# VH-VL binders against DENN domain-containing protein C297.05: the designs that were tried, part 3

Target 1, 138 residues: DENN domain-containing protein C297.05, of Schizosaccharomyces pombe (q9y7q7r449to586)
Amino acid sequence: VNEIPGWNDVDLYPLFRALSIPNILVLFEAALMEAKVIFLSENLGMLGYASQALLHLLYPLTWQGLYIPVLPRRLISCFEAPCSYIIGTLSYFFHMDDVPLDNIPLVVCDLDKNSVSTFGKIVRLSRSLRSKLQAHLK

## First folded at step 3 (VH-VL)

Design ia4 (from i5 with heavy chain D101E; framework fv_imvotamab_arm2)
Fold by ESMFold2-Fast, scan of step 3:
Structure ia4 (fold): chain C 138 residues (1-138), chain A 120 residues (1-120), chain B 112 residues (1-112)
Amino acid sequence: as target 1 above (138 residues)
Amino acid sequence: EVQLVQSGAEVKKPGESLKISCKGSGYSFSSYWIGWVRQMPGKGLEWMGIIYPGDSETRYSPSFQGQVTISADKSITTAYLQWSSLKASDTAMYYCARHPEYEGYYMDVWGQGTLVTVSS
Amino acid sequence: DIVMTQTPLSSPVTLGQPASISCRSSQSLVHSDGNTYLSWLQQRPGQPPRLLIYEISNRFSGVPDRFSGSGAGTDFTLKISRVEAEDVGVYYCMQGTHWPYTFGGGTKVEIK
């Protein structure tokens, strides 16, 4: 990881501090295939930083799905949206029962626990390519 | 010889924590996925989750999300299944099994199983 | 979750006679890569499961020729051409196309 602040690398630091490189690669792959991504944290700032960092990793591609960096409790029904999304919410408002599983793959990332759980088919980069990318991100 | 060797039987009380293991040998441990399967007494097989030890990527079945933790330590070629607080309903035989691909493949090597009994 | 329905629940078979087990999935098991990831497992009493067939019809190493698999889409069959005493056990189908991977309920094969 870069220690000297740079215009693109500084924006990734919160994500790299919260998550292992393998877990970041799962999120990157999910976003590339336009899956559903849910970020969980007890820290509102972390939800914003992590989701923005993920969007930055996609450059020059632009995220085409729904994006809600912090979803309030009253709008929990947004998890039922039948489309690709990146949604963050506070951990204590979230229950798996709130998210119906459909034909769009789902990734749930708990930023406070460095935990990534997947539901459905996530197309992974080849193990060789993932190993090379991990070497570059160290 | 390719083998998965699981830890021995456990007898626990409700509320206790537990961590069981699955040690691989005779193959490149970091190159294969390891899955955990539950079989309740007299019942069928249930998929709990899967881990790729090379990068610790995990996937959980919805019914087991938040109920167990799957981890692996590739330096000692061992995968783990852990409960923070056991329930009587966790009484079952737990199997670990290997498969060569991330998704859409078969389980070719199975551990002998770990019997977990939870009773007061 | 994909529901895997096996029939029959139990199959008493006379030694040397054929046995047939059916497995039906609630959705197509054709993966986006064009392959169908349906496998069959055997569990003998007191033993861990053992792989018999993968990707519908491919026999795993060491599995006797009397075992064969067939099917497509949502309907699959495991056949044992001539049942032997060591074939007693529970047989499960498993799908690996959609996460979470799911198993059929099992079919118990018994010898009379």
Scores: ipSAE 0.000, ipTM 0.474, lowest interface PAE 16.8, mean pLDDT 82

Design ia6 (from i5 with heavy chain E103S; framework fv_imvotamab_arm2)
Fold by ESMFold2-Fast, scan of step 3:
Structure ia6 (fold): chain C 138 residues (1-138), chain A 120 residues (1-120), chain B 112 residues (1-112)
Amino acid sequence: as target 1 above (138 residues)
Amino acid sequence: EVQLVQSGAEVKKPGESLKISCKGSGYSFSSYWIGWVRQMPGKGLEWMGIIYPGDSETRYSPSFQGQVTISADKSITTAYLQWSSLKASDTAMYYCARHPDYSGYYMDVWGQGTLVTVSS
Amino acid sequence: DIVMTQTPLSSPVTLGQPASISCRSSQSLVHSDGNTYLSWLQQRPGQPPRLLIYEISNRFSGVPDRFSGSGAGTDFTLKISRVEAEDVGVYYCMQGTHWPYTFGGGTKVEIK
C-alpha cells in the first residue's frame, strides 16, 4: 500500500522479468478472490520482490490475509492455515504434501520457471477486463 | 562446483563403533536434504534415510530405524552416518546423496562412497 | 513398501544397438500432487550412481539424448537408442512418491 513508507518505490520489473503477463493476471485474480498464493524460488530476494509486487498490484485494495514473504522450513505447518495467504518459500523446502487441498483455491507460482499451477476454482476476470488490464500492465 | 566428499575406507571388527562423514561444498548445505544409501557387495541400492541439516530433521527407512544414526553439523557442512555396534552384515559401500526438496524426491549429486568392511 | 521390479536382470547388447529396461511398481506412483516421482540412475563399474532421468522422462543436465524415459502409473521404461561402450553398468529405477523411497533391483547392461 502507498500510505506506508517504502511502498511508493516498489519495483515491478523483477516480477515482469520472471513471469509472463498471463501468469501475472492469474496471480492477480487469485489475490482478488482471497485465494492461497504460494511463491517458490531458489532466490530469497526474488521471493520478497515478487510478493511485494503482487501486493502493490492490488492497490488501492489492501491484502487482508496472512502474508509471509519468506517462510522458514521450521514453520512449514503454516501452509495448513485454513485462511487466505500469500506465502513465499525456497523451492528446496516445498512439498505439495505440506499443503492440504481444501475449499480455498490455491495457486502455486514457481518464479524460476515462469509457471503457475492452480488448484480449485479461480474466478477469472471477463475477457474484456483482462484485455484492458493487460494493455495497461504492458 | 557442487560436490559431496565422503570419508575414507574403514576396516572394523564386530562390536566396534563407527562414524563416517559426507562433506558438502559449492552450495547452501542447510537448504538440501542429504540421503544415505547402502550397497552390499554384489547387490543393489538400499535407501537408509535422510536428514535436513538446517534443522536436523531425520527420516529413516523402517529397515534401518534403530540400526544407525544419521546426523549433521551445518557449521562444517558435514553429514554423518554412525553405528554404535557394527556387525559383519554391515559390510558395504555407503553413499551420501543430495536432493532438492521441491524437485520430486530424486538424488541429483552423489558422493564417491565409503567402503566399510567388518570382519573378525 | 513399494516393490520395484526391473526386467531384464541383464542385457548383453552389441555396440550401436538399442537397449530397453522396464520397471514396474507394486502400486501407482502418482503422487497426491499429480506428479509421478520415478527416476533412473546409472552406475558404471567402480563409480557412484549418477542421475539420468527424473519424473519419468526429464533428462538430467549433462545426460546424452540417447537416453529417454517413458511410462505412467505403474509401468516405466528406460531406453538407450544406441549403446556406447561408456554405457556399460547397472541401471536402477527409483520411486520417490511413497515413503520409504525404494529402488528397483537393477539391470546390468554389458557389451557382447
Scores: ipSAE 0.000, ipTM 0.493, lowest interface PAE 18.0, mean pLDDT 82

Design ia8 (from i5 with light chain H31Y I56V; framework fv_imvotamab_arm2)
Fold by ESMFold2-Fast, scan of step 3:
Structure ia8 (fold): chain C 138 residues (1-138), chain A 120 residues (1-120), chain B 112 residues (1-112)
Amino acid sequence: as target 1 above (138 residues)
Amino acid sequence: EVQLVQSGAEVKKPGESLKISCKGSGYSFSSYWIGWVRQMPGKGLEWMGIIYPGDSETRYSPSFQGQVTISADKSITTAYLQWSSLKASDTAMYYCARHPDYEGYYMDVWGQGTLVTVSS
Amino acid sequence: DIVMTQTPLSSPVTLGQPASISCRSSQSLVYSDGNTYLSWLQQRPGQPPRLLIYEVSNRFSGVPDRFSGSGAGTDFTLKISRVEAEDVGVYYCMQGTHWPYTFGGGTKVEIK
């Protein structure tokens, strides 16, 4: 079979429209090593679409950590969770002071600015695997 | 704003030790690589090595391996370049620069440079 | 080590005229991910280097439109469409594909 099952069922367009391929690869690498990922956007829909697209890129692996596509204001303490996570939040609610230093490795992605900030060391994919993934994402 | 501020100019004699610094501000220091670049008077740029302050992983260019030591202290957001015994041929401008990612990327923020003069 | 060869060594140019700088690598700069990690730096007299272009053709933030990069594999070009007085300086290409990272020898752009 020439296709990944479910590949066409998930809308990857919002992620690829918002972020460059190199930035997507950093997010993918963070998710593979079970780091912490925070998505920022002023648009609630973008938070849901981008995080779902990232989860789809992990196929056939299943995300085992915490997943909150849009974090409610009252649950800001979730950033302190010791487990790996993928959490989205509206940009205007977010302060780096809310994230504990012991929560590294962490990637903060601003979907509206096509920016990825890395806190702690993210283990990079081998050059060979990175090349193969890049070919699939083209 | 993101800045790298280097220590002041140094005048030394051959055989003396020296440690120069590069202090980062305005960003998460432990999350970016810092590279050191040498520029001899009237010459081009040479890549010396790179350090990740978060865990102190270092890589040296082969021509500088064993000639210098690169280190960092993340508690004071400062990277260092050190010589145990200076030579006249170490006379140069030394720059530190921030690297947003490891292999295959670029240096986006540069320090102002530290002039090191080694003479008898 | 990858050898980076820049031509010309110096480029005297009349104000307002274009300038072109070439950079050749001793082997391909295409990384296994399909990207080419070649950047261009500007160093004005008495100042530290400044990033102009990264990954062959991407202009860094704040860099004027008159600067452009192009090329593939082993042959790369930096163009300044209309040289201004503040463009005087030395320009370096740098490869980040293979460790150790290496610089070209530099091209001096000066007003004649």
Scores: ipSAE 0.000, ipTM 0.514, lowest interface PAE 12.5, mean pLDDT 82

Design ia9 (from i5 with heavy chain Y102F Y105W; framework fv_imvotamab_arm2)
Fold by ESMFold2-Fast, scan of step 3:
Structure ia9 (fold): chain C 138 residues (1-138), chain A 120 residues (1-120), chain B 112 residues (1-112)
Amino acid sequence: as target 1 above (138 residues)
Amino acid sequence: EVQLVQSGAEVKKPGESLKISCKGSGYSFSSYWIGWVRQMPGKGLEWMGIIYPGDSETRYSPSFQGQVTISADKSITTAYLQWSSLKASDTAMYYCARHPDFEGWYMDVWGQGTLVTVSS
Amino acid sequence: DIVMTQTPLSSPVTLGQPASISCRSSQSLVHSDGNTYLSWLQQRPGQPPRLLIYEISNRFSGVPDRFSGSGAGTDFTLKISRVEAEDVGVYYCMQGTHWPYTFGGGTKVEIK
């Protein structure tokens, strides 16, 4: 019932088509704790759609970290940033060696494979809350 | 005080059914997984399975799948372990334990145990 | 299933001396979240098991600081810096990374 300007401009369908609900919940949990999130896809449009959908799921919270929906090859060193981020890049430009592991947890999501890999401790929502959110997202 | 209290010792004959209980108190029962562990006389610990009382989701160890039924009644904060037909090889101490995290990675509070003896 | 191998099978120790128990898993216990869900339990004679250590090295509430855990990947150690009479019992490692969760075979700590 509450509508905000631009609410319906974000299409969540691409995220739900690419990823299972459990994998979406891991991304949501990572974003809530301000971890590092990397989206990988061979499709440029998917990177934009998925990252925007994740940001939309956080409402009314706003992402405070670095946000780059599609990272150009020339800027690959941005993965070395010592801060929370949401960065998408084409799968063929990405190497794990480009990402130093530090005290900020990292989640790497391959949108083409419905795969989520975590590095470091992601704070999980309670079972009850996670179950409620899972039901809501279905 | 967080506590798990199990039902008393049982002496049964082969072929009989049995249902033992594990009652939680001092915490939100529906928010934690409850696991069941078997310890045969003089032997080590074996995982049987776990249940999340909030939605009754259960997971069984492959060795116990089809051998026992795990259930819970959150209205009385009690979990159950049940056999339809006991065997002499079911003679063991059975423990229930609480898992403090969402995924059940470890057990922090244990019941006192229920000794089940199946005599023939 | 993940096989957890404990050594030694029994550890007779003199009061006040250190004791060390090893646990080896057949596969890496590193979870996809980067954490390692290896815990240690103590079972005193006639008592239920008691949690000592979780996630390799974190002592549970009320556990004396003479107990410490260490390790990574597949190789883990529980150390008791100065064994007391109350430490007599069987110690088990447990993995919670892969379902089904599995226990080590146990190590009996006895006083000489």
Scores: ipSAE 0.000, ipTM 0.494, lowest interface PAE 15.2, mean pLDDT 83

Design sa10 (from s6 with light chain S96W; framework fv_socazolimab)
Fold by ESMFold2-Fast, scan of step 3:
Structure sa10 (fold): chain C 138 residues (1-138), chain A 119 residues (1-119), chain B 109 residues (1-109)
Amino acid sequence: as target 1 above (138 residues)
Amino acid sequence: EVQLVESGAEVKKPGSSVKVSCKASGGTFSSYAISWVRQAPGQGLEWMGGIIPILGIANYAQKFQGRVTITADESTSTAYMELSSLRSEDTAVYYCARGGYSSRWFDPWGQGTTVTVSS
Amino acid sequence: QSALTQPASVSGSLGQSVTISCTGSSSDVGGYNYVSWYQQHPGKAPNLMIYDVSKRSGVSNRFSGSKSGNTASLTISGLQAEDEADYYCASYTSSWTYVFGGGTKLTVL
């Protein structure tokens, strides 16, 4: 296991405290296939930590989609973006009806509940690759 | 609430370009998408495209790809639709409307701008 | 031009009910609950009547919307003279675009 430059510069602890490793893997798989990812929390700090941690886990890949760590209520139209995105928003401002379901798979992650909901098909890593990644994340 | 006011009528020659403006007043301009919908005389409504001003992301109907450009200027709360290579078939009333996912419908609408393409 | 299918015209008598259909496919009307309906009087901009299939935009409860499979419907009960207008449906699509129906002219007899 060779360490990647910058790998330990981002504090991943808040993400691993909030989410189980299997749920983190679903988010990672969604980001790899350029899906839409929405983070929900009642805590603004958690939205920032989770989205930054997910971007860090993609290294050396660079996220090509839209990135909004905290979406204010007045900008809810950003969920209409016709592209891959990672968007965080406060749970109490979020309704599923605000998100168009299209041919890009969607993952909604509630950081406060350690829950991940998928809409559309997310391609899972092989059991072998998933096990290797899980070992690295521990 | 948001009100949309469009620029005045235009008469253009074939092969030229036209740029129609849509100024929003009341509410925060950047908080919603702005769409452009046209209607030829006696014909139905046709969605041309839309923009999310804060993101600078515009999307277009296939029919208008390559000829239409939709832009927005947040400092003046104004959206623009520019249509190039005009033909007589482009003679229509051009509407702007607030349209987006938090609204996922079109409301309010501008009053419409008549564009006439004639030789 | 891929428009949603609406009847070109419908007619009804004062006080009666009419229904206008809007048929698409699984990639628009059938795939999403994001159908809206607009009323247009001559020389005027369209006015939103119904959104998200069945929600009223502050219009009279004489107007109602529904959807079954690939077909959405606008029903106007208790027809009044001012209901005479063109009606358009619109739907979000799987390509992140919007498509309008061809429009229906309602005549109130």
Scores: ipSAE 0.007, ipTM 0.601, lowest interface PAE 9.4, mean pLDDT 84

Design sa11 (from s6 with heavy chain S103Y; framework fv_socazolimab)
Fold by ESMFold2-Fast, scan of step 3:
Structure sa11 (fold): chain C 138 residues (1-138), chain A 119 residues (1-119), chain B 109 residues (1-109)
Amino acid sequence: as target 1 above (138 residues)
Amino acid sequence: EVQLVESGAEVKKPGSSVKVSCKASGGTFSSYAISWVRQAPGQGLEWMGGIIPILGIANYAQKFQGRVTITADESTSTAYMELSSLRSEDTAVYYCARGGYSYRWFDPWGQGTTVTVSS
Amino acid sequence: QSALTQPASVSGSLGQSVTISCTGSSSDVGGYNYVSWYQQHPGKAPNLMIYDVSKRSGVSNRFSGSKSGNTASLTISGLQAEDEADYYCASYTSSSTYVFGGGTKLTVL
């Protein structure tokens, strides 16, 4: 009985509540290619739940990059880390000026606004595979 | 306000390695990055690499890949730069500076450590 | 050598203005507003003059910075004898590294 491990919609609920499926697919594609992902929210709980849901979507792959579910303001320099990462921070502490762009593509996701901004080239899944995943996630 | 103090001058033989230290005082060591910049006699400044101490993540200029290792010890607020397989062209003043990944500029600077590679 | 191009030397008379250029590419100077300028007197560590292209680090307002395309510029107005020094630009790069300019020797007549 039951589905592929890591695709249970109960585990993904906060992410699917906050974001449209197309935006979730962009995050999934970014994580698969080991890009940089920044989550923004005014809600600390949402930052933790959304980032964990993204990691769950990667199963059976294990995230090898830096992971900081909630970044305190005093450590804002971590956004400048020269590696793939998933970092969440409170929206009111965040400024794009704190994130120097580099050769690793960046995705900034505002969970409160259902918005995803991309910087650099994100390699997309095939249209066929993307369509099938979109149908499965609905 | 942070202040950086570097270790003393060194004279090394070709093929050996050197390890220079940079002790930070004032401010929170782990909340900023430390970079290493060298200057050969009569030449310009050259960024070697930097480290974010709290993450233990270092990044290096391509020219020094495989020869330089930058580390940090948060308990002593000290950053280190080790350069191996020394050549005469490695004779230079080696500076540490705050910045590189906490700021996009370098300030303050250590006083510099003179490393002479001579047989 | 450095990847950023600076003139090897510039000169000016007391009271005049000089401009030092720093030219890179779209992957460094042109791609970011993270250009800084440093003054170095003989035997001393560099001193930060300008950061983020145009912001002064507590230095005289005779020093100003700007950028157009792939070229950043440091302008020193009202030249004084004490301005005689080596000047270096530095920029962040798309590889998450930093690169310095080759340096410019300023001679004040």
Scores: ipSAE 0.192, ipTM 0.733, lowest interface PAE 5.2, mean pLDDT 86

Design sa13 (from s6 with heavy chain S30D A33T; framework fv_socazolimab)
Fold by ESMFold2-Fast, scan of step 3:
Structure sa13 (fold): chain C 138 residues (1-138), chain A 119 residues (1-119), chain B 109 residues (1-109)
Amino acid sequence: as target 1 above (138 residues)
Amino acid sequence: EVQLVESGAEVKKPGSSVKVSCKASGGTFDSYTISWVRQAPGQGLEWMGGIIPILGIANYAQKFQGRVTITADESTSTAYMELSSLRSEDTAVYYCARGGYSSRWFDPWGQGTTVTVSS
Amino acid sequence: QSALTQPASVSGSLGQSVTISCTGSSSDVGGYNYVSWYQQHPGKAPNLMIYDVSKRSGVSNRFSGSKSGNTASLTISGLQAEDEADYYCASYTSSSTYVFGGGTKLTVL
């Protein structure tokens, strides 16, 4: 698990530039519910910046699951971890067949395409809280 | 190519514990998962659990939860399986096997370690 | 979870074909394309034959795998004496665990 920097140390811009607000909320809800999150991009920098921005959105809560900002292809067995995680990997060598599905919900986010795919059920924030957060993010 | 070499045969008393080792050689230990599978005399194969060595995260079959502990030492490229509260029914050959890169299959296999539980 | 269901034994003559079934549920065999097959000769460790339902591990093309619904199948064509062994299927499960079948003894007549 990586340390989350203070509020003024993390730039949220990369995440908001890559993803729509509704997609960011899905990722936020997944992280709060300790689901599995996979970030995809053809840009190594985007994987690091987006995952750090997601962890910053949880502050003051700290991510307690596994965190691997950039997963080397040779360590693809890490996708088999039977626990919550946030893992980033390069799009060009990623295949869904390499990720075994289990009872922990999974969210796959392609940062280059502004797309989010969910597998299993993500426990959502109340509609009231979600609406307020969407309004604040604007 | 990677090879798995298991520790030698053990004879244990009921109620004791046994710890079997599985040493990987020829490949990079941190690039794969290791599983433990046992086979009682004349019986079928039974998956006990597995570990992702680089993460130190293990998962177990429900039947063995609470009695088995699987660990790994990346510095020596060795995985371990410890089974406690031994009974005569635990007499079996214990195999370690490599789970590959996101593979849901077992290859290669260790040679097997015979554990005999008798009084 | 109980073991996957395999017939206890199957037999065939030299040159013929045999099929061994492996039946589970939607939480293992039916839910994923992660079925593997192993051959075990007496006193030896198992040897991987088929993985991901139908992919060969470098074995003869006489061995083939398939799946329909909750049942996976291993077919061995052109039976040879050396094929006489125990065969096990295995599958990944929705709980991120693995389960083996009960095993099938193949006799080549």
Scores: ipSAE 0.192, ipTM 0.734, lowest interface PAE 4.8, mean pLDDT 86

Design sa14 (from s6 with heavy chain I57R; framework fv_socazolimab)
Fold by ESMFold2-Fast, scan of step 3:
Structure sa14 (fold): chain C 138 residues (1-138), chain A 119 residues (1-119), chain B 109 residues (1-109)
Amino acid sequence: as target 1 above (138 residues)
Amino acid sequence: EVQLVESGAEVKKPGSSVKVSCKASGGTFSSYAISWVRQAPGQGLEWMGGIIPILGRANYAQKFQGRVTITADESTSTAYMELSSLRSEDTAVYYCARGGYSSRWFDPWGQGTTVTVSS
Amino acid sequence: QSALTQPASVSGSLGQSVTISCTGSSSDVGGYNYVSWYQQHPGKAPNLMIYDVSKRSGVSNRFSGSKSGNTASLTISGLQAEDEADYYCASYTSSSTYVFGGGTKLTVL
């Protein structure tokens, strides 16, 4: 069995603890297609660990979009950036009204609730490949 | 509460370039988008593009892609719009406005800079 | 992107109501609740009247906004002489840009 590089590292532990494998696959698919990803948590450490874990899952690909592991409230307009991004912010201060939707698909992941919401079309891996990856991630 | 103050009127020859400035005061500059909107005499408003200063990347309307450059200098809280290869139809009042990416849209507006392109 | 479609002019009498339409497509007005309206008096910069389709920017409650499908509308009730101005709509687009309407000259008779 071939393993996907990075998926079994210690760096991925916080992501696998917080999220189900199907939800991790949605985030992986979003990042591969250079979509917008927003991480929500009440825990600042979780925002850093989860976003870095997602970047590690892309190895050897290097994330080319905007990356802000923890977004201060004063920089809330960054959610409106017209480019792919991975941005984390505290759940308490987040409102969907701060995120105008555009032609770049958006995934909002609440790390505390194991919840993933998708806006726009995320190009998914084939059913066969997704099934194989889910089995190997167990 | 933020105020935008634009540079003075310009008279330019066809084929030249113009660079208009927009200085922000009284509020946060770096995290709010600044847009440029022009209005030819007796005509409507036309969005040219905008920038979020802290990101340093501008986005442009298709019509102006390749001819307009929008930049920002966070140290002076000033945004710039440079339009090249000027033609007589570029004669217009050029406004800067806060928004264009933010949920507030376009508010406040600068006073406008008149650019006249004549031979 | 071409400008959003507005009537070139509308007119109404003092105390009456007038409605200005702004028509786009599913990639702008129809796709998002990010429509704003601006009032412009001669020689002045535009002033924000309505944002997010229907929210007032501190203006009189005589001004209201709405949207149905691909058409947004600005309604001004109890027309006053001071309402005579040019009105522009603007919308966010699926390309992460903004587009303005062609503008409507309101004449108060």
Scores: ipSAE 0.030, ipTM 0.660, lowest interface PAE 7.0, mean pLDDT 85

Design sa15 (from s6 with heavy chain I54M; framework fv_socazolimab)
Fold by ESMFold2-Fast, scan of step 3:
Structure sa15 (fold): chain C 138 residues (1-138), chain A 119 residues (1-119), chain B 109 residues (1-109)
Amino acid sequence: as target 1 above (138 residues)
Amino acid sequence: EVQLVESGAEVKKPGSSVKVSCKASGGTFSSYAISWVRQAPGQGLEWMGGIIPMLGIANYAQKFQGRVTITADESTSTAYMELSSLRSEDTAVYYCARGGYSSRWFDPWGQGTTVTVSS
Amino acid sequence: QSALTQPASVSGSLGQSVTISCTGSSSDVGGYNYVSWYQQHPGKAPNLMIYDVSKRSGVSNRFSGSKSGNTASLTISGLQAEDEADYYCASYTSSSTYVFGGGTKLTVL
């Protein structure tokens, strides 16, 4: 296993600059199982770049859930959507009280702090596969 | 301040369908969920389902899954609830209400639409 | 999904206090702080009294809400004749749906 298909076709640098490889793997696992993913940053550009990079990591799969790269404050009700999503928002507008926890697992990623918090059970890739992917991520 | 106005009373035959409307005015329609709650004569409140108009996402209580369809038309700020295969047990007052998502409660409520299923 | 459990009726005397319970499970009342209470007078639509377990919707401070484990409670102090009505609780669920309680008829003696 030398390459992940499609990686040479996208710019993943912003995601790798912000997050450690183990944290990227958690996000990848969450997206594969169609969980809810929330990106936090104080930088609007980082929200767009990181979420788009995550979508590209899923190649050849296409994300079927809700996708809002930058959520305006007036639409915070979108966090309550009863479906899988990838939503980015500015850190200072975000409160966990705005996100009801349901049967869909949730991952909250703070891009500025290289931190990932998980709510509910995220199905992990095998240790062997995680180790191999970790070795090939740059 | 948003207000909800429901369509008028209906008398339907068993086996037919009914479509009740709920028109919102005075506020933002698209970002808040609109729910449908019914109440049979002398009985309690029963949540049927709701829709987030902006997202086009509807969700239903298990009891009504397959018989109820909730839709929204953002251009007219109107939500609809269609209930098919009507039975006498479907005789009830049908309310629309703004909520649950951003408010996680139901307010305001429409005035209610009486649906009577009889021959 | 079954309705939340409320007593069918409760009664209290003028000026006294009464408490109405609403019992569910960890997947609704116990799992979230999204419990609301509604007052319904005959022939009228329900009126929101309490939301998010304990917040008042502009109603008298005689009305208060609380929650312990899987049971939410509505307490009405200083009972008045106009408090006589049906009361319903509602809760969000882990299935992203809503469920109402069976309702409680309050009689003011």
Scores: ipSAE 0.016, ipTM 0.641, lowest interface PAE 7.9, mean pLDDT 84

